# VH-VL binders against Interferon-induced very large GTPase 1 (GVINP1), part 37

Target 1, 242 residues: Interferon-induced very large GTPase 1 (GVINP1), of Homo sapiens (Human) (q7z2y8r1479to1720)
Amino acid sequence: DKRLFVLSILGLQSSGKSTVLNALFGLQFTVSAGKCTQGAYMQLLKVEETFTEELGFDFVLAVDTEGLRAPEHSNKSKDRDNELVTFVIGLANLTLINIFGENPSEMQDILQIVVQAFLRMKQVKIFPSCLFVHQNVGEATATDQTMDGRRRLEQKLDEMAAIAAEQEQCLDVTCFSDVIRFDVNTHVYYFAHLWDGNPPMAPPNPRYSHNVQQLKSRILMTATQESRGNIMKISDVKSRVQ
Short names: E, the ipSAE of ESMFold2; O, the ipSAE of OpenDDE; V2, 0.75 times the mean of E and O plus 0.25 times the DockQ between their complexes.

## First folded at step 16 (VH-VL; framework fv_telazorlimab)

Design h7 (from h0 with heavy chain E101Y, light chain Y49D S91N; at its last look DockQ between E and O 0.58; V2 from the best seeds 0.00; counts 0 for: pae E 7.9 > 2)
Fold by ESMFold2, look of step 16:
Structure h7 (fold): chain C 242 residues (1-242), chain A 121 residues (1-121), chain B 106 residues (1-106)
Amino acid sequence: as target 1 above (242 residues)
Amino acid sequence: QVTLKESGPALVKPTQTLTLTCSFSGFSLSTSGVGVGWIRQPPGKALEWIAHIYWDDDKYYNTALKTRLTISKDTSKNQVVLTMTNMDPVDTATYYCARDYYWGLYAFDIWGQGTLVTVSS
Amino acid sequence: EIVLTQSPATLSLSPGERATLSCRASQSVSYLAWYQQKPGQAPRPWIYDASRRATGIPARFSGSGSGTDYTLTISSLEPEDFAVYYCQQYNDWPYTFGQGTKVEIK
């Protein structure tokens, strides 16, 4: 009956994920008590009816994972993280990869997890879309290094795709664009700090609001592209959540 | 070319402390997911995993041996060091170091050649 | 900790014969590897993730199984295949190995 666009957000720090989701959609999330789905928070957003036929969906399901939690580096805990990531990406029409701040180690870990997950999805012929959201970067970084930062990200993604392809024995994969549809210039969004300085003395950061509007527009464009047969009914999502 | 090589004493007396060094090249412990483990094999017997260290300094020890083991790394030197206290003749074994990659599907993809440590009076 | 039991302990066969090696875990695991070891050498990665051949491993080797029961099969033994094969779980710490199956020439 009703058509659902599934948006997932993935990352190591949940505070930044909730801020982006709230800015986009005003979402509130609750902790799941289910053992198989613990750490995944879901909320249903209704699309105003005047737009539902034009957009091709009636609802948006926002799925947020509280930051990935790996208390030890074992395949048991990796298997839990992989199951959660695979569930979140496999359920979603679009996945937002949330990177908070300028921590290089966190960025590399997130990229590895994501590339491995998308490669696994490719093997079962599921091709979800992704956008990268790089939050709370310094204003100079957001302004001065966007072109160079995009080039470095693309190089990193290509390197990680090559490593993952070797591990999965997918020898026809040499770069990230072999794994999923990706354009580093249109699929990476940078958010500056919420304020220009420290609250309460700081004025609102005008870049933050502009970046939110750009991201929202891209999400809606992706949803329009997916309406050509990838939007599922709500009953189908219920069975996949199990 | 990825290689690992174990070094340390070939002969140790009972109660002494063994220090083994794994020197490697072709990869770095600064790379996310990279780990180095130690596995030993007594002559004519099965393999036994004993210790492991990851790129973020997370460490794991064989439960029966934990009180005698210390593993550490020096990322700038491409080395992992294993210390085992209070050596006993039953600890006579070939000691291997080996690499794994936490995000991947292998357990240990590259092994050193091993070094025989004999514990006797 | 997870105990791996391999059977048989020794498998005496001639070249060209089919070899079947078993590895049983004391509890369910999802991550199991196989290694080949020849005298005086380090173990070599052979099968990983239960069924995937390591780089350069001939197609006559196949891994299968799930849960507690895993099998390594050699469809037609070649002279270079006579060695000891170990299974290893890497599902939980501590990692553990089976005691080995020696495949020897009859």
Scores: ipSAE 0.027, ipTM 0.582, lowest interface PAE 7.9, mean pLDDT 75
Fold by OpenDDE, look of step 16:
Structure h7 (fold): chain C 242 residues (1-242), chain A 121 residues (1-121), chain B 106 residues (1-106)
Amino acid sequence: as target 1 above (242 residues)
Amino acid sequence: QVTLKESGPALVKPTQTLTLTCSFSGFSLSTSGVGVGWIRQPPGKALEWIAHIYWDDDKYYNTALKTRLTISKDTSKNQVVLTMTNMDPVDTATYYCARDYYWGLYAFDIWGQGTLVTVSS
Amino acid sequence: EIVLTQSPATLSLSPGERATLSCRASQSVSYLAWYQQKPGQAPRPWIYDASRRATGIPARFSGSGSGTDYTLTISSLEPEDFAVYYCQQYNDWPYTFGQGTKVEIK
């Protein structure tokens, strides 16, 4: 019975979820434009034996999920997106919340549904971790990781937390950090554009690779911390999914 | 304070078109997740959902009534308008508008007081 | 569409008695609400998400259930509790209501 670290990713459709997962671990999720991931795809990654003791787990289960608010599912149904998000967050030790671009409306939507899900997990005494990945930001923003941007995100998350708290009748929740352990300075990563120019002729942006490495380091750090107290076994994952 | 109020004619003749307006305050249809729905209730009968509109102009209609219904919003006026064509006495009911929040756990959390519409010659 | 069937149609009880209202869905639903309606008034949200009491709703009210079977329970009826209760699913479009259960005084 091997030890398993579960990493999942959530985000709107076509937000670059599969791309970042592939870049992180050399995975082979479908990244084709115009095609949406159906449901959830999982890849099991074996950890090199020399690192298993240090990391505290033997496998990484990477979970790529269907994009939220997919056009093919045009009907606004709370069931699909909410259940998917809840399931994925509940399954994972760490969930990457992927935000693409700077559209305030899209950001609002994803934050609300995610915060709600985390609050639900808290209520059932599931305490997963999360990291935010904000992709396709300007070069200056990606480099500086502006304090203003982080402040705005934190404020928005707190607002969403307040709304969720009211919905769930959780009087002890006043901010997002009351929902889960969260620091906007260390749990939010800004990614530059994937391409230096306009694809398909544009070369890859070197900064993107750098950003990926930073995120990867954080993920491994989180995984190591998690393994010290709450590591799952493969047999436990089956039970958790059911 | 969140409020909704229905307005329109109390009496409509058969085959005529009903136009109802839901005026609301305390919230905006420009806010992500916010929606407004129409529900009607014939005298002494059950509630029936009619139509729904969201902040992003996504619209939903009762299947049986769809061909007769049009829902629209004026965000600047905080109004939602419902039109129903070819009215029949069977459409006599109290019509309610109510607020919904898509991202929340609530269904219709705030209701108007309702307006009685009687269809009669 | 999802059909919601409430039972019983009428429940005649005395103050202090326990009331159990049922709402059955024609297919599984995850999002169910209950409304209370008194004569001449608009429906009022009472229970949401199957088991969450709306703001100000007394603790004697409880919602439970999953899948196709849902229940609203009043542990001890108060005079103000006599009303019609409607269940509603907002899992899928079209939204649908039950036919209602009238809780009346015996």
Scores: ipSAE 0.227, ipTM 0.754, lowest interface PAE 1.3, mean pLDDT 89
ESMFold2 (binder alone), look of step 16: mean pLDDT 92; pTM 0.938

## First folded at step 19 (VH-VL; framework fv_telazorlimab)

Design i1 (from h3 with heavy chain T31Y G37S; at its last look DockQ between E and O 0.01; V2 from the best seeds 0.00; counts 0 for: pae E 5.9 > 2, placed apart)
Fold by ESMFold2, look of step 19:
Structure i1 (fold): chain C 242 residues (1-242), chain A 121 residues (1-121), chain B 106 residues (1-106)
Amino acid sequence: as target 1 above (242 residues)
Amino acid sequence: QVTLKESGPALVKPTQTLTLTCSFSGFSLSYSGVGVSWIRQPPGKALEWIAHIYWDDDKYYNTALKTRLTISKDTSKNQVVLTMTNMDPVDTATYYCARDYYWGLYAFDIWGQGTLVTVSS
Amino acid sequence: EIVLTQSPATLSLSPGERATLSCRASQSVSYLAWYQQKPGQAPRPWIYDASRRATGIPARFSGSGSGTDYTLTISSLEPEDFAVYYCQQYSDWPYTFGQGTKVEIK
């Protein structure tokens, strides 16, 4: 039976999740797709056979949810949101949290959902990894903003973890690193604008391609670490989903 | 420490409008996911949920009571206000406010002590 | 609107006995909570998410069930357990409560 690494991408509507997924996996894999749950889009990516033994898995399942909070639905039901978040986080070996642009209120909502989901996974002894992807930030983000942005993100995550811990009654949780393995300096990736200016007058932004390669390298490194400890077979994933 | 406290008149006359205030501390309605409900309990009877407001101003009402209810919040004062029009003796009950957290697993994790509202001449 | 029916209405038992309280929903729900209430007091959160005990709730209490059928079990009644227990669904607005099950001294 083939071994599967599950990668999930979470974010709000129109957060550029598919452009990151395409940039990461474009022509390197054979792809198939289907929906298994409410609004989740799944793609099966086959790893090139020459390296499957070194990496310890044969396939990557990429799971993308655009509609984590659908604006067209008026009734806030815990069943829908909780079910989708539980499915996506509980299935994944690694979750990418996709934040598009510099909208603080939307960033807070997605971060709170993610923190709650990881805390729930901790309660049932499931420990997925997490990376943050911050897209379409200002052109100075790669150098000047990273210190301030990382500090603010870490502070917000710690506050959200404390709130979630109170709600879940987890006395051993006081900060986000108590919830999952997290280092704000190595687990946050910034993507510059795809274009350096406005198309068609601007060339493609060279920082975008570099940032994609950095993220891809980190994903593969994380997947190698996971493959040694807790990668499961495709049949096991089907059972967990159902 | 998280606390909620109900306040308002203990006595109202039939047809009058009831205004109840839930004052709370230890959390803010500006926090994503936070909401406050009103629940009532007539003497010797079961609990009845009546209204709810979330941090983003989404509101929900008990179907049978909806035309008589208005719920609102004042984030700067840490208050949620319930207004119920055209009071009737059947509305005599203890009224509770309680916290809900949309992202969490509890329904209502913290309750106020309740305030008895009697509707009579 | 989702109707919750609790049974029995009254459960008369002695300390040390096992109590089983039932809550049946008119349609499938995913989130179900239980509250304990004593005379003159506000309800206390007891069980949430069908089976999780609230803070400080003794291990003799357990919740189970899914879909339309839920139970609260007290494995060995203690004197402080005699109270009214309400179930509540929080899957769809409007949220609703059952009518209560009173657990009383035989």
Scores: ipSAE 0.066, ipTM 0.595, lowest interface PAE 5.9, mean pLDDT 76
Fold by OpenDDE, look of step 19:
Structure i1 (fold): chain C 242 residues (1-242), chain A 121 residues (1-121), chain B 106 residues (1-106)
Amino acid sequence: as target 1 above (242 residues)
Amino acid sequence: QVTLKESGPALVKPTQTLTLTCSFSGFSLSYSGVGVSWIRQPPGKALEWIAHIYWDDDKYYNTALKTRLTISKDTSKNQVVLTMTNMDPVDTATYYCARDYYWGLYAFDIWGQGTLVTVSS
Amino acid sequence: EIVLTQSPATLSLSPGERATLSCRASQSVSYLAWYQQKPGQAPRPWIYDASRRATGIPARFSGSGSGTDYTLTISSLEPEDFAVYYCQQYSDWPYTFGQGTKVEIK
């Protein structure tokens, strides 16, 4: 019975989810702009045996997901998205919430679903972690935008938590940090553009690589913490999927 | 047993290109999470990280030296190669290759013995 | 880049004494390692993840710290402990080393 660390990613369709995962682990998820990932795609990464004892797990399971709010699923999209988000959050030790672009308004409904899902997990004593990845943040306004962006995001998440709490009759929840361990300053990562200029002639943006490294570090920290407290086994994953 | 060994010229002339090879055994760069770095140490001075390459061909370079550096790997041969252009006497150092792990808990856990490279006319 | 400053530059002590080595980072780091190096030898991993001893490292060695301040402590120096110790951060690229602390026999 091997030990797993499960990393998942959620986000809107064409938001660059697969790109982030690929950059993190050298994975081969399909990044094509025209083809949407259907359902959940999983890749298993083996941890070197010499490190398994120290890390506390034997494998990393990376879970790429279908883009949320896909136009193809217009009327049933909300229910489907809800199911998918709940499933993915329930399965994962850590879920990356991918936000693309400067206007998170399109993510509002999804974020509500995410917050609700985490609350539900808490109720059943599942305590997954979450990191936000905000991609395609311009360099010129990055500092000010990031500060304001963090504040706005925190406020929005708190509001959503309050709503979710009311719906689930959880009186002890007033903010998002009551739902899961969350600090907007340490759990939100802003990514620069992947390219320095216009593809295909543009070189990769060095800042993007730096951003990826920062995120990797956080993921590792989370993985280590999770392995110490609650080691997920393959058998546990099977049980959660059922 | 995991081992790394540096090989290359002991003497390089100024402006010439240095090519170093790190040959390793006991592990593979096909393994997820595995990386190899080059580190150098001038005589009597501190260590300086130079470049890094991961199993997935992700590469990182010392900022000050970046324009002069190229790191590559041959997984089938268990080798990592470093090229450094426009060598200067200031680049005289013992050059090490070392293994690290992507997951960041471990630093450089295995080192080569190092190879002294002297840049002199 | 993150600059690591080690202090003191040289620590002169006698066997049996306690040694305290400091490594300060210019900004907060999450991952810090210590290496021991003896003359004519490659560095050897000593402490990783700030406080974890590498394989075979004696219990008299301990690492501690967080954020910007890290410490390597030798509770009671043995003759074989006299060497140069380097700290290294591997939280962000580029990886960087401290300038080293030489622990020498008084």
Scores: ipSAE 0.021, ipTM 0.569, lowest interface PAE 5.1, mean pLDDT 87
ESMFold2 (binder alone), look of step 19: mean pLDDT 92; pTM 0.937

Design i2 (from h3 with heavy chain G37N L105M; at its last look DockQ between E and O 0.01; V2 from the best seeds 0.00; counts 0 for: pae E 8.3 > 2, placed apart)
Fold by OpenDDE, look of step 19:
Structure i2 (fold): chain C 242 residues (1-242), chain A 121 residues (1-121), chain B 106 residues (1-106)
Amino acid sequence: as target 1 above (242 residues)
Amino acid sequence: QVTLKESGPALVKPTQTLTLTCSFSGFSLSTSGVGVNWIRQPPGKALEWIAHIYWDDDKYYNTALKTRLTISKDTSKNQVVLTMTNMDPVDTATYYCARDYYWGMYAFDIWGQGTLVTVSS
Amino acid sequence: EIVLTQSPATLSLSPGERATLSCRASQSVSYLAWYQQKPGQAPRPWIYDASRRATGIPARFSGSGSGTDYTLTISSLEPEDFAVYYCQQYSDWPYTFGQGTKVEIK
């Protein structure tokens, strides 16, 4: 019965989820705009044996998910998304919430579902972690946008937490940080464009690589913390999936 | 047993290109998370990180030396190669290759013995 | 880049004494390692993740710290402990080393 660290990613369709995962682990999730991931796709990464003791786990399970709010499921999209989000959050030690573009308005409903899911997990004494990845942030306005973006996101998440708390009759929850361990300054990552210019002639943006490295560092930190506190076994994952 | 060994010329002339090879055993660069680094140390001075390559071919370079550096890997041969152009006497140092891991618990956990490279006319 | 400053540059002590080595970062780092190096040898990993001893490292060695301030402590120096110690951050690219602290026999 091997130990697992489970990393998942959620986000809208065509928001660059698979690209982020690929960049993080050198994986080969489908990234083409024309191909939609259905459900959840998982890749198991083996930790080198000499490191397993110190890391506290034997495998990393990377979970790529279907894009949320997919047009193909327009009639049942909300329910389906809710199920998927809940499942993925419940399965993972760490979930990446991927936001693409400058306008997070399209993510509002999804974020509400996410907050609700985390609250539900808390109620059943499951304490997963979450990081936000905001992609396609322009360089020129990166600083101001980041500051404002963080503020707005925090406010929105707090509002959503309050709503969720009311719905679940959780009086002790007033903000998102009451739902999960969260700091908008350290748990939100802004990514530059993948390319420096317009593909296919554009070279890779070195800033993107830097951003990925920052995220990797955070993921590592989280993984280490999770391994020390709550080690998930393969059997546990199987049980959660069923 | 994990081992790394540096090989290359002991003497390089100024303006020439240095090519160093790190040959390793006991692990593979096909393994997710594995990385190989180059570090140098001038005689009697501190260590300086030079370059890094991951199993997925992701590469990182010393900022000051970036324009002169190229790191590559041959997974099938268990080798990592570093090229450094326009060598100068100031680049005289012992060059080390060292292994690290993506999950960062270990920095450089295994080192080669190092190879002294002298840049002189 | 993150600059690591070690202090003191040289620490002269006798066997049995306590040694305290400092490593200060120009900005907060999450991952810090210590290496021991003896003359004519490659550096050896000593402490990783700020406080975790590498395999085979004696218990008299301990690492501590967070943020910008880190410390390597030798509770009671043994003759074999006299060497140069380097700190290194691997929290961000480029990786960087401190200038080293030489622990020498008084």
Scores: ipSAE 0.023, ipTM 0.586, lowest interface PAE 5.3, mean pLDDT 87
Fold by ESMFold2, look of step 19:
Structure i2 (fold): chain C 242 residues (1-242), chain A 121 residues (1-121), chain B 106 residues (1-106)
Amino acid sequence: as target 1 above (242 residues)
Amino acid sequence: QVTLKESGPALVKPTQTLTLTCSFSGFSLSTSGVGVNWIRQPPGKALEWIAHIYWDDDKYYNTALKTRLTISKDTSKNQVVLTMTNMDPVDTATYYCARDYYWGMYAFDIWGQGTLVTVSS
Amino acid sequence: EIVLTQSPATLSLSPGERATLSCRASQSVSYLAWYQQKPGQAPRPWIYDASRRATGIPARFSGSGSGTDYTLTISSLEPEDFAVYYCQQYSDWPYTFGQGTKVEIK
């Protein structure tokens, strides 16, 4: 009977995803035990009662993905990975796309997966929101959050949207904003390294904590906007998770 | 224009090793999610998937044929090579290469014309 | 591995008639495609994701089904529809094809 906001996090680098989730929710929410379903790890986070009335929801379901492109010796299948991506994005009110480091090929891989998944959601009239989180970037990039970096990401997303539209034969899609509601200036967040320097001789990076607070504020703002328009009850989510 | 073309011998003797090359253009195996598959069809019979290789060098082989197959790619040459050892007359078939995307909903979207391989003594 | 069984093996019909082709999987699948193949040609993508027509495929073709039971329907058979139709699952490796349904004009 309680109201639930579903937050999903998708990415190929599990270390970065777990640290962001822990920083966002580990100390500010009452955390329930997690459950792994079809390769997704789910954590129920209770919103403090003092904020429930204003926010319009009582719980946040954080969904973290593991095992995209499982090790070569495991039982891989297209169905498993596609089901995981479809589950994570299709259930979520907001999806965080986590990119770790500045490796161009890994960034390209994650962006292609995201674009394909959101295009599939558009074809079935499901319109989730997304935010991009880029971790372990240079200090200047994380501090400045430059328009040039956002423009490069937007260009890549548009290129991939055009490719995906060709593959899925969807003629009404020419850019990523045709696929989902997206503003590169407000939906992309950059994070510096967790440590200020190289461990073990380095202290924690104070810029990391600031960037986490910025992201948390945006997530809660998005959740507030969603609670005014469309919020599921926990009983409904149990049926969809089964 | 996306194309794939199979090449290799038309006639192979039993016990010999077959080597087939899939040459393609209009796409790259370095693109995330792109894969090339081999499918065969004995004359007058159904299609049988036999192997794939993806952009990240992930490979899988049909279980019944696995011990006789090797697949590899050369991204710079736009080629995928299939090697099948210990050929038998039952392996007589038209061999196709075909493209797919790992993340997409499309199955095999582009096929080569196929090449007939006959195994006889 | 997942076995796909198509029925009937052969369907002899006249132009204008409705054709219904069945594909049954030995276990539930999430992704099912159909291909058309004419003699001397490679298979052509026809239906993907159970019900979505590939580019250029006429609206008289429709796919339906889920789980283990899938159907390809041709609402009004045209002479160019004479061919063999294969279903294929791409949910789990190894990918597998049905044995085919030959649609022939009587």
Scores: ipSAE 0.013, ipTM 0.572, lowest interface PAE 8.3, mean pLDDT 74
ESMFold2 (binder alone), look of step 19: mean pLDDT 92; pTM 0.926

